# VH-VL binders against Peptidoglycan synthesis regulatory protein ReoY 2 (reoY2): the designs that were tried, part 42

Target 1, 183 residues: Peptidoglycan synthesis regulatory protein ReoY 2 (reoY2), of Halalkalibacterium halodurans (q9k656)
Amino acid sequence: MGKWVSVAEKRQFLKWFLTQQLKRKDAKRILEYLLQHYHLLEQVMFTEEIRGRERTLVISTLQSDEPGFAFYLYRRKIEDPIRALGELQANPADPIYLILHFHGKAQNHQYLQMLDSESREYIKRFKQFQAYKEETDSLIEAVLIENEKKMLLQQIDEALDLKDERRFKDLVKKLQELDRRSS
Key: E = the ipSAE of ESMFold2; O = the ipSAE of OpenDDE; V2 = 0.75 times the mean of E and O plus 0.25 times the DockQ between their complexes.

## First folded at step 22 (VH-VL; framework fv_pimurutamab)

Design ff2 (from ee1 with heavy chain S100Q; at its last read DockQ between E and O 0.74; V2 from the best seeds 0.81)
Fold by ESMFold2, last read:
Structure ff2 (fold): chain C 183 residues (1-183), chain A 120 residues (1-120), chain B 107 residues (1-107)
Amino acid sequence: as target 1 above (183 residues)
Amino acid sequence: EVQLVESGGGLVQPGGSLRLSCAASGFTVSSNYMHWVRQAPGKGLEWLGIIYRDRSTDYGNEFTSRFTISRDNAKNSLYLQMNSLRAEDTAVYYCATEKQGESYSEFDYWGQGTMVTVSS
Amino acid sequence: EIVLTQSPATLSLSPGERATLSCRASQSVSSYIHWYQQKPGQAPRLLIKDASNRATGIPARFSGSGSGTDFTLTISSLEPEDFAVYYCQQYSDYPLTFGGGTKVEIK
């Protein structure tokens, strides 16, 4: 019962995607070929899941940490876009699952609406996990900073007791830097 | 035998509207990629747009806001709704299709055209 | 939008002569060019697909060549029925566009 995605919608989005630089320039040929041959574009389904029993294309922009290109076919992985294109041309009636990696994917409403429901839920959970990770990392950093402040205050007290003026000035400078990190 | 027959042309005043029809026989319009192409008198050919098998459409520049391509599968017919007509829309209007299953944007079959004249 | 420029606009030749028609694209279209023939009062007729492949039923005297931006339609020996207007068309990108045409007429 998923939302059906029209050829015109797929075309519009892929044209936008192609305004970005790809990690693999030769992978651009595959997307251009799909745009030029809409009987293949009809078979395209946007997903975030590699379909090992079926054809899955993975294409990434420069800003992504993902590999620039991969094509997964049952029992095979093809890393050459030209060979992948040949398989698409030879089997025009089979589904083409397409994973796109680009910056801002989780906030791209057009893309999210075109994904299947499982892929949409994965991106939602990934975004939530990243937010939780950022929150927990910030909390850990705050604890580490507070522990370092405690140690510096103890060392400052020691420098005052020993009348070590040079050490005192150095430690106060370090404490001021920590206060800046906590703001 | 594939046949396409356009109809609905005629004389229309500037600012007016007109709906063209394209009756298809020998194939099913819903299984094919259907196009509208026009030709002003004594001039060249101009692509207006396409309707895909899923009924979604794409248009040439300047036609997106004024022209709408649609089809009726039960009547095996393609339509072009033209609004806000201008003198430069005066042309013979052709419907065209590719061979079934092909999408090389080659216009294998053409109708004989219907004339639209936009004049006050 | 990809502009196709055809030259010459008119080509005056006699039957039996060789006709050479040019189509230049404003940017690379690879081999995604089709050629059409149109006689007066008729719809266009597909001649050449993808720069060089004759459509079904097209005589061998018609041939096409080129890639990238420069394309040629050649009629090796003109027959009386070949005097018509010829159009190139690209499908590399939307909108689909046609050239302005080359009229081949009897000298």
Scores: ipSAE 0.775, ipTM 0.900, lowest interface PAE 0.9, mean pLDDT 89
Fold by OpenDDE, last read:
Structure ff2 (fold): chain C 183 residues (1-183), chain A 120 residues (1-120), chain B 107 residues (1-107)
Amino acid sequence: as target 1 above (183 residues)
Amino acid sequence: EVQLVESGGGLVQPGGSLRLSCAASGFTVSSNYMHWVRQAPGKGLEWLGIIYRDRSTDYGNEFTSRFTISRDNAKNSLYLQMNSLRAEDTAVYYCATEKQGESYSEFDYWGQGTMVTVSS
Amino acid sequence: EIVLTQSPATLSLSPGERATLSCRASQSVSSYIHWYQQKPGQAPRLLIKDASNRATGIPARFSGSGSGTDFTLTISSLEPEDFAVYYCQQYSDYPLTFGGGTKVEIK
């Protein structure tokens, strides 16, 4: 199911990946172990999907929104890297599927080349989805800011009408802050 | 019995090239991890590189541009192509292999080495 | 790269004496260290695996210990055939590296 990648290529990439800050520091040991034991590294395949029939490691960098670590031993989820490592050590001949979450992975050509076509498509679609979401959120935020601004302006006018200098000053300050946030 | 026999060593001029061979017996080179290690006269050991079972390779940083490890499964042999040789490349060159199965970058078996002398 | 420093460079002892060889790594290598013995004119021979495990056929007088950055090879009672050069080697990171070696010689 996974795409074949040479041990050398895996090593090179994982070595780079380990220069990133991992969300779970103790997960680092697993990757290091794989690099140190290339008979296990041979079993590693990169993927983006968790399948119940596969042993799957999920490791994320600090900048990722994903959980820092998970090991899916088929249908069992293990959250302890030590236990996960133990399982790998006990069964070195079994395939290891590896999901890595890191900033810019959708643009990382080296990583994409190690993925199967299905996983690449998954990343592509996910990226598009995030882009749309971001755009939508931005639009919503803009509308909210505009509405808040209108409200403040109305309140400012009211303060002026009532000759409430203190309130006026406070509202102007809020408006200025809002303008700064929206710029 | 596992045996490794290096050959191809000799005298070469600086800038020259040389290909070393390692003939293996008692095991299949394609089923194991093969290494090259060298030792300058009176000096310590230096790891040059590895060829994995998938035929991909890794090298010491200083060797990646000049040295190439390969194998011929039909001949059950390992090779080290050395280019742009320098005086400091003068050494006994060993091929080594690990025990089959689990691998821990340990050199379980060694050849007797072949001497390479780089001099003008 | 990880630098392995072996000490002493030369160890002069008599048969029957205890030999203690040190290998220090520039950074932690956990237990991913091997020891080799090399006699003159011969290829190295694997002695200790993963810091403390004797390789096949290695006499019980050889033992290894340590973790992290400090490792020790001990020969409890030197035999005449034990006078050789000993190297440590790490595989915690690429490139694989060896120590400079310790020569155990007859006093």
Scores: ipSAE 0.886, ipTM 0.945, lowest interface PAE 0.5, mean pLDDT 94
ESMFold2, look of step 22: ipSAE 0.756; ipTM 0.891
ESMFold2 (binder alone), look of step 22: mean pLDDT 92; pTM 0.939
OpenDDE, look of step 22: ipSAE 0.864; ipTM 0.929
ESMFold2, fold request of step 23: ipSAE 0.770, 0.764, 0.739; ipTM 0.898, 0.897, 0.888
ESMFold2 (binder alone), fold request of step 23: mean pLDDT 92, 92, 92; pTM 0.941, 0.941, 0.939
OpenDDE, fold request of step 23: ipSAE 0.882, 0.879, 0.883; ipTM 0.941, 0.941, 0.944
ESMFold2, last read: ipSAE 0.764, 0.752; ipTM 0.894, 0.896
ESMFold2 (binder alone), last read: mean pLDDT 92, 92, 92; pTM 0.940, 0.938, 0.940
OpenDDE, last read: ipSAE 0.883, 0.883; ipTM 0.943, 0.943

Design ff3 (from ee1 with light chain S30D; at its last look DockQ between E and O 0.79; V2 from the best seeds 0.80)
Fold by ESMFold2, look of step 22:
Structure ff3 (fold): chain C 183 residues (1-183), chain A 120 residues (1-120), chain B 107 residues (1-107)
Amino acid sequence: as target 1 above (183 residues)
Amino acid sequence: EVQLVESGGGLVQPGGSLRLSCAASGFTVSSNYMHWVRQAPGKGLEWLGIIYRDRSTDYGNEFTSRFTISRDNAKNSLYLQMNSLRAEDTAVYYCATEKSGESYSEFDYWGQGTMVTVSS
Amino acid sequence: EIVLTQSPATLSLSPGERATLSCRASQSVDSYIHWYQQKPGQAPRLLIKDASNRATGIPARFSGSGSGTDFTLTISSLEPEDFAVYYCQQYSDYPLTFGGGTKVEIK
């Protein structure tokens, strides 16, 4: 079902993630510490779900609307990266679940392949919803263009009936422009 | 009680290939972080790369395309495959390991090294 | 890549003298520096871990200090077996790098 993620793959991705500016600058220290202490990095599992009975780190880039840093430990939420780092150091054999928020996450295939199966399904559903919304918007645009054509044709008929040459010429130009937009 | 023994060094022509071996005893290679480090005659030390416990690898800047680190858990051995060898690859090659458990990239145990000479 | 510059390249001293060896990093490495000793024909030997912690079995005459970019290895009173080459090594970022070494030789 899911692909097991190697330490080298985790390291490569986190190095890339760190090229972006974090909303909480001091959270950078945690990721750098993981890269420098790979016995911890091998415990890292990428996810999109806060795990109620496990350790979950949440780290966000500047462009995200999500909180910049949070660390969830059983029934506690820790917002101080230094305290969170102390807990990781004290319990080095326990899983470290990591949620990353960054621009373009749903289109980042490297990241998606590293997620657990439940998180992958969530992202797939979100992606499908966005595609459906785009199709609906395209259909709405087509209807609006057709309505504009109908109005222009009616106004052209009116200008012909009234023998208004200037108006007729202007309306035909507008119709030609609309036809070019839809081509 | 921990021992590392490198072998497979020797004279090789430029453009050639060579596979070095590192036989480990007193510990399990698959449970440890294993490294290759080299030292040109009369020069300093140069890190070549690491193999993690999960078999994935990372390399120094110039070695990604020419050198490959691997291991054989059944033989408790580490390997360095070197291709497209050049004169500047002439060096003593060491394998090294960290203490089991926690990683601090400290090289606690070293082999005695094997000499590779690349000359035309 | 983090460059470690060791100075001096050579220290000529007599037994009983104090040796002070410098290692300067091209960027901050926090305290992520190790020191090694290497005698001719031998593999390196770990001396100091994380800038200041003596490795197992290392005599008290060896001490390390520093953080950030500037690090020092001190041998308080040189013994005959201390005449060797000394290397610093960082692990703050890949590639792992070593300094060029300081040779401590007998005057």
Scores: ipSAE 0.755, ipTM 0.893, lowest interface PAE 1.0, mean pLDDT 88
Fold by OpenDDE, look of step 22:
Structure ff3 (fold): chain C 183 residues (1-183), chain A 120 residues (1-120), chain B 107 residues (1-107)
Amino acid sequence: as target 1 above (183 residues)
Amino acid sequence: EVQLVESGGGLVQPGGSLRLSCAASGFTVSSNYMHWVRQAPGKGLEWLGIIYRDRSTDYGNEFTSRFTISRDNAKNSLYLQMNSLRAEDTAVYYCATEKSGESYSEFDYWGQGTMVTVSS
Amino acid sequence: EIVLTQSPATLSLSPGERATLSCRASQSVDSYIHWYQQKPGQAPRLLIKDASNRATGIPARFSGSGSGTDFTLTISSLEPEDFAVYYCQQYSDYPLTFGGGTKVEIK
């Protein structure tokens, strides 16, 4: 399931990751321990999905919107890094799945290369979704602006018809502001 | 009995290259973490790098570009390729290994070392 | 990198005396430190593991203590064969590093 990644690559990446500010400071100890004991690091696989059958660590940086730490032990959620570390130490031969949340994750080439195929696809889909969402939002905004502009123009015409100079001036000003915002 | 025997040391000119060998017996190099450590004459010990069981390597920062650690499983041997040698590379070079199944970065077994002299 | 500073550089003692060797780390290494003994013309030998655990075959007169940044190797009563150079080594962070060594010599 997981893509093979060398211990050296894991070490290099996690060393970089540890330069980031973690939401849970005490989670740092787990990663440090893995780096110090590379027989455990050999068991680490990077993923983006929590699966019930997999022992999974989730660690997030401050810049992430995700929770700072979680350890999923076969459908049991542990939020104490010390307890999680104890479990890892007690079972060093078992696989360790690691989910890392950090800013720019989806654009981090090194991280993407370490992910399993499914997780990579997940990230890809997520990026696409974000792109589509951004495009959609832009289109919606454009439509809204256009509608507002149309309404203002109608109101301007009405003001002219009624010879309401004050309202006319106000509406023109609003239209100009709208044009500035949309440019 | 675990035994490590270094060879390949000798005199080389600055800018030259040398390949050191470490022949292992009593254990399988592919199943253990293997290290190179050197010691300049009258000086202390300096860790050069490690080769993991997956054949990936880590080095001291100053050695990454010039030194390469590798192994030959069939020959049960460890190697240190040294390029662009400098006078300051003059040292006894040791290969070392950790006990099997453990990774505490402890050097449980050492070779006798092989002397490398870089001089004009 | 983590720098290990050993002191004293040289320790002159007589057989039967107590030897106390210090190793100080530039930052905390927890207990992730080992000690080695090296005799002239020989390769180093692992002496103490993880600050306080004697390696296999190491006599009881050798002991290690400490945590964090300050570590001590103690030889309770020096034997003639104990006169050698002793190195500390950390594996808290890569690259692995050694101290500069302490030479225990006969007075």
Scores: ipSAE 0.862, ipTM 0.929, lowest interface PAE 0.5, mean pLDDT 93
ESMFold2 (binder alone), look of step 22: mean pLDDT 92; pTM 0.936

Design ff4 (from ee1 with light chain L96Q; at its last look DockQ between E and O 0.86; V2 from the best seeds 0.78)
Fold by OpenDDE, look of step 22:
Structure ff4 (fold): chain C 183 residues (1-183), chain A 120 residues (1-120), chain B 107 residues (1-107)
Amino acid sequence: as target 1 above (183 residues)
Amino acid sequence: EVQLVESGGGLVQPGGSLRLSCAASGFTVSSNYMHWVRQAPGKGLEWLGIIYRDRSTDYGNEFTSRFTISRDNAKNSLYLQMNSLRAEDTAVYYCATEKSGESYSEFDYWGQGTMVTVSS
Amino acid sequence: EIVLTQSPATLSLSPGERATLSCRASQSVSSYIHWYQQKPGQAPRLLIKDASNRATGIPARFSGSGSGTDFTLTISSLEPEDFAVYYCQQYSDYPQTFGGGTKVEIK
């Protein structure tokens, strides 16, 4: 279900990607080999999902929270780039699925265009989720601040009723600080 | 027998355009990686670009804006469209191909070349 | 881009002599080097593949060696037909590039 991407486009993108710092330095060899041997590059498809029936390379930059390298060979996980490369060389006609983790990939137009439809949708959903999460977190924070403010105001009233000047001053200061943080 | 025959070379003025052709026989151009390489008189070889099996292309950095590689599968031919020609583009232009199924950037077969002269 | 420097620019030898041609890369290219032979008025011909493998039909007197940045083409005993220009090519980095060539001429 991969979107057709030209060898030229793949090459261009991977060339750019290789300018990034990889978590696994030895994984660079795989990408370089693909660029050097475009008959293999022709077999490369960009994806975001690991499927058991697909040979899948996972390569991450330093700025990613994902593992630096993994090669999934039909439900077998290989963590050695050399071994992975050997497999690719031994079976050049088989599809190669490539998952790349790098900062800003969800906003990288070129990358998104190269992804298969399912992976693209996955990224889209993920972006939406992140947006909602951010919004929710903001709302929660706002509510918490408001509640805290209410509590402080109540306490201020109490301090006034009790003619506790010291407590009053302290509470007012806290309220002012809270207002500054929320503005 | 694999054979490549370039044509279309000649004299052109600076700023002019020229389209070179490479007629292939003994193999299918759409199944092979095709290259253009040029050689200025008395100089070395310079890679110009490649057309992949999917018809996409890559070029040397200095040629991307002026040169275009294409092919016609029906005619089993490779083309090099050259625009905005300069005196420094004067050279013999070769088409070359790799063996089918391989992509090691080795030019296994070459044409005889066609001479392009850019001069006022 | 990777620059390939060939030396010497010209090599004058007699038939029967050993020729040693050098190709040096500006950075490591592993073994991704090819050698070509070009005779006057002819297109280049693939000679050596991947630093050390003779192309089809190439005589045994031609050999290639090296890895990384330093590569050598050797002609063990020059034949009259071997007097030509020899080029090295790298495809380790895109775009691929050629050396400036070594002319093997008759002394």
Scores: ipSAE 0.862, ipTM 0.927, lowest interface PAE 0.5, mean pLDDT 93
Fold by ESMFold2, look of step 22:
Structure ff4 (fold): chain C 183 residues (1-183), chain A 120 residues (1-120), chain B 107 residues (1-107)
Amino acid sequence: as target 1 above (183 residues)
Amino acid sequence: EVQLVESGGGLVQPGGSLRLSCAASGFTVSSNYMHWVRQAPGKGLEWLGIIYRDRSTDYGNEFTSRFTISRDNAKNSLYLQMNSLRAEDTAVYYCATEKSGESYSEFDYWGQGTMVTVSS
Amino acid sequence: EIVLTQSPATLSLSPGERATLSCRASQSVSSYIHWYQQKPGQAPRLLIKDASNRATGIPARFSGSGSGTDFTLTISSLEPEDFAVYYCQQYSDYPQTFGGGTKVEIK
C-alpha cells in the first residue's frame, strides 16, 4: 500500500523533473500538458512497472541509459509522443502510469514516497547492489597493491644481496610511489 | 443555477487577519476546482490560488506564507484565511470555479466579490 | 512569473466600430490564453478560451487569435453592451496571471 499522492505533490515533482534535459525532446510536451490540465494529472500514478492492460508512459532524461520515450497500451508499444498525447486526451478518466528515469532516482526520497510498494523495493535492491559493487572493487584494489609491495620488497632484498645499486634505487623509487597511492 | 456568494470582507488594521467565505449552490465544491482571485481598486485581476478535488492546494508565490485556502464539504463552502494583512491587500476578493469535468483554468462562474480594506 | 502586457490601456470607440485589443506575454504561453469581459460592479465573464475558441453563448462578433507571445481579441462591430474592460489570462505556468486590462470606452 502506498502513500496517497496529492495533485500538488505531483505537480511540484514534475516541475522539478522538467528542469532536466530529456532524451526525447518532444516527450516534454506530454508532461507540460499534464501540468496544465490537472484533471489528467490526478490520474497519474508513479510506478516502475509497465502495465500491459493499462496506459504506461516511460520518459527518460539524457543521463539515463533507458529509452527516451515509450507508451504502452493494450499490449502495444507506441513510440510517437503525439499519438500518446492524443490517447491521453481521448481517455481522460483512465489511469496514467508514469515511469521516470533520471539520475539519482534511488536517492530521491520524494520520488520514492510516490511509488507503489513493488517499485520502491526494486530501487532499494538496485541501491544495495551498487554499494556492494563499490566495496568489492575497493577490496580487490587493496589486495593488488599489497601484493605489488611484497614483490618490490623481495626485489629490493635481492638487489642488496647482489650489490646492484642502480636496481636498488629504481626499486625503492617504485616502492615510494606505491606507498603514496595507498596513503 | 450555479451561484457563488462571498462574504466576510471589511475594514482591517495592517498586520491583522481576516477569514473570507464563499458559499456555493447549484454544484458541489468538492467535485470542482475552486480558485480565489482578487482585484485591487482601479487595478487588474490577480490569481491567489487553487484547491484541487483532493483538497491539496497551490498558491501564487506571494501568498504561500500568508494565505490559506480550505473548504467545508458539509457546508458546501470555500474559505480564504488571510494573515499579516498589508495595505496592498486592499481589494475585492472573488471565488471562482471551472466548468465541471474540465481543468483548463476557464473560470466559468464567479461570485459577486467581497471588499477587504486594510487601513490604519 | 509570466507577465501579460495589454495594450492599449484605453480604447475610445463608437458603436459599430471594430475593436482590436492586444495581449503580449513575457515568455511563450503557447495557446493557453483566455479572455474575460468585466463591467463595473460585476464579476468577470469568460469570452474566449485557448486564444481562439468562443465560450458558450458568446456572440460571433468576438474572436481571438495568436499563439506564443502575441494575442489579440477582436470585436468586429461594437454593440452598446461591449463597452467594458477586457482582461487576458494565461494558465501555461503557475502562478496564473492576468493582464492589466484594456478599457473600451464610448467616444
Scores: ipSAE 0.644, ipTM 0.842, lowest interface PAE 1.6, mean pLDDT 88
ESMFold2 (binder alone), look of step 22: mean pLDDT 92; pTM 0.929

Design ff5 (from ee1 with light chain Y91W; at its last look DockQ between E and O 0.75; V2 from the best seeds 0.74)
Fold by ESMFold2, look of step 22:
Structure ff5 (fold): chain C 183 residues (1-183), chain A 120 residues (1-120), chain B 107 residues (1-107)
Amino acid sequence: as target 1 above (183 residues)
Amino acid sequence: EVQLVESGGGLVQPGGSLRLSCAASGFTVSSNYMHWVRQAPGKGLEWLGIIYRDRSTDYGNEFTSRFTISRDNAKNSLYLQMNSLRAEDTAVYYCATEKSGESYSEFDYWGQGTMVTVSS
Amino acid sequence: EIVLTQSPATLSLSPGERATLSCRASQSVSSYIHWYQQKPGQAPRLLIKDASNRATGIPARFSGSGSGTDFTLTISSLEPEDFAVYYCQQWSDYPLTFGGGTKVEIK
């Protein structure tokens, strides 16, 4: 169901988040406004899902691959932080869903504790997928290196058969370089 | 009619503790943002902290370890627990609230204050 | 911590005169300044909200202006009850801070 999150906890985390540089500098103004207007901060809910039929803010740090700012209002997407702020001010009692993108999110226990249960499970599954992807990429790289080594050994055999000393020395040098790179 | 009445002030020795009360009438404490502010004799005003509607709190930097703000909804009252008191804590202590449903850190209503004297 | 510097510390004037009180912030606070009046033995009274908006019940002779770092409280024509200490307060960031005050006293 998710942990109930106090205003003080939200404030503490957002102050920390604001120590980082944002992709959209003017989006900092929205977070500062929420910190100053704690009746709005009370309505903030941390999530990883754009909520259909609800207000959702997306704010990203420079280290994230995600877009720097977006505000979703029902079926509309607003990319101007000033216009988004106006909507928050006009409807102060409605939930404000907040998606934050920053480096190290999957390892940030404070943040994970504030997320809803569905968002926490998404982060868990994503972490597991990334570990699998890294393992698979390592296996593919090892196969590519082994194939290159086989090609070099075949070319070395050809150079020996043709008594091409210059080519042989060049190929052995390349093989030694490949051996130093592989593991 | 909104009214705030502080009590519990008095003379206390350094290192001692004191709990101040703020009785509210004309509004519900739990629906409002409540603050403590102090003023040393002949000096200016100093913000101590806030209690939010969800009971969580934030404090001025110097007060986080020694002062605790709480409330009792049944008594419609706000409290300030002060520990490890020092001479520089001598002041009039005010409770204050913002106008209902607002959070612009404006102190619309104040109590009369209660005097705390820390002296050996 | 945002420091508010009020000047002058004391302003000696007669009833009917114009009073001009200054508040300078150590960093920009946008328009997030409130002004209070405090008479001896009393709690502060909110006068001006957000640099320029009079609080409920405050006479029109009180006005505020400014933004960023420099703010002014003006009392257009002093009444006998206006002789008091005036404080500015910022709410841009925690901790909330007050200026040192300007005492408006009878010349």
Scores: ipSAE 0.738, ipTM 0.886, lowest interface PAE 1.1, mean pLDDT 88
Fold by OpenDDE, look of step 22:
Structure ff5 (fold): chain C 183 residues (1-183), chain A 120 residues (1-120), chain B 107 residues (1-107)
Amino acid sequence: as target 1 above (183 residues)
Amino acid sequence: EVQLVESGGGLVQPGGSLRLSCAASGFTVSSNYMHWVRQAPGKGLEWLGIIYRDRSTDYGNEFTSRFTISRDNAKNSLYLQMNSLRAEDTAVYYCATEKSGESYSEFDYWGQGTMVTVSS
Amino acid sequence: EIVLTQSPATLSLSPGERATLSCRASQSVSSYIHWYQQKPGQAPRLLIKDASNRATGIPARFSGSGSGTDFTLTISSLEPEDFAVYYCQQWSDYPLTFGGGTKVEIK
């Protein structure tokens, strides 16, 4: 299922990734080890999904909202990078799935090219979801503003009816501010 | 017995091209990491690049645009295509390989080198 | 790139003497340092792997030590065939780099 990615491409990307600030500093050792040992790097596959049967590393940068480090070993979660590294060293022939979280991941062309097809689709769907969410939020905001405007206008009318000049002025000011924010 | 034999060296004019060959025996090039290293006369060693088992390559930064490493599995040979050659490219060119099955990366085996002279 | 500085550039000694060669890295390379011997007109030969491990067939008089940035190759008692140029090489990061070499010559 995974897209074939060359060792050179993996190395280049991970080298760049290592220039980023990691949430777990000690996770850096794992990536450095992979870069130094091609035979392990050959076993690395980039993914976005944790699967129970797959040995999976998760490493995140500071700019990510995801946990800094996790290692999933056949449904067992290991949070110690040293222990994870030991396992990789003990089993160098086994596949290594790598999930990386960093800012701009969804827009990083190089990263997307390295992902398996399912993971790419996942990212695509996520992007679409984010776009829809943004649109929805904008619509909601617009509706809320409109409702608030209507309320203010009603209140303004009431203030006029009651000849409450002070309240009228205050409400008009609020309305003007609302209009400025919505423009 | 592992053996590497470089060939293809010679005299070439600046701006010219040359293709070096490294014939391997005693092991399979496709199963090993292969390297090119050069040494200018009276100077030290300079790593040029590597070709991985998947045929992908990495180069020294200054060589990426002019040099290309490749291999022919059928011939069990490694190649170095050199373009736009310069006088400073004058050197003995070595092919080297790592020992198969090892976890460590080092140049375990070397050829005897082939001399490339770039001169007008 | 990681720069390896070898010292001295030339070491003049007599057979039977102890040779101490230094290799310093511009940044930590852990133990990913190798030593090579090169005789005139010959290709380099691997001597020491990963700072301290003798390669196959290398005499016991050769030893390596060090970690991080400072490394040492020692020849306990020089034999006539040991007069050559010695290079250190790092495999910690790309591009791979060599030191400038130390020439061990006969006094």
Scores: ipSAE 0.743, ipTM 0.856, lowest interface PAE 0.7, mean pLDDT 93
ESMFold2 (binder alone), look of step 22: mean pLDDT 92; pTM 0.937

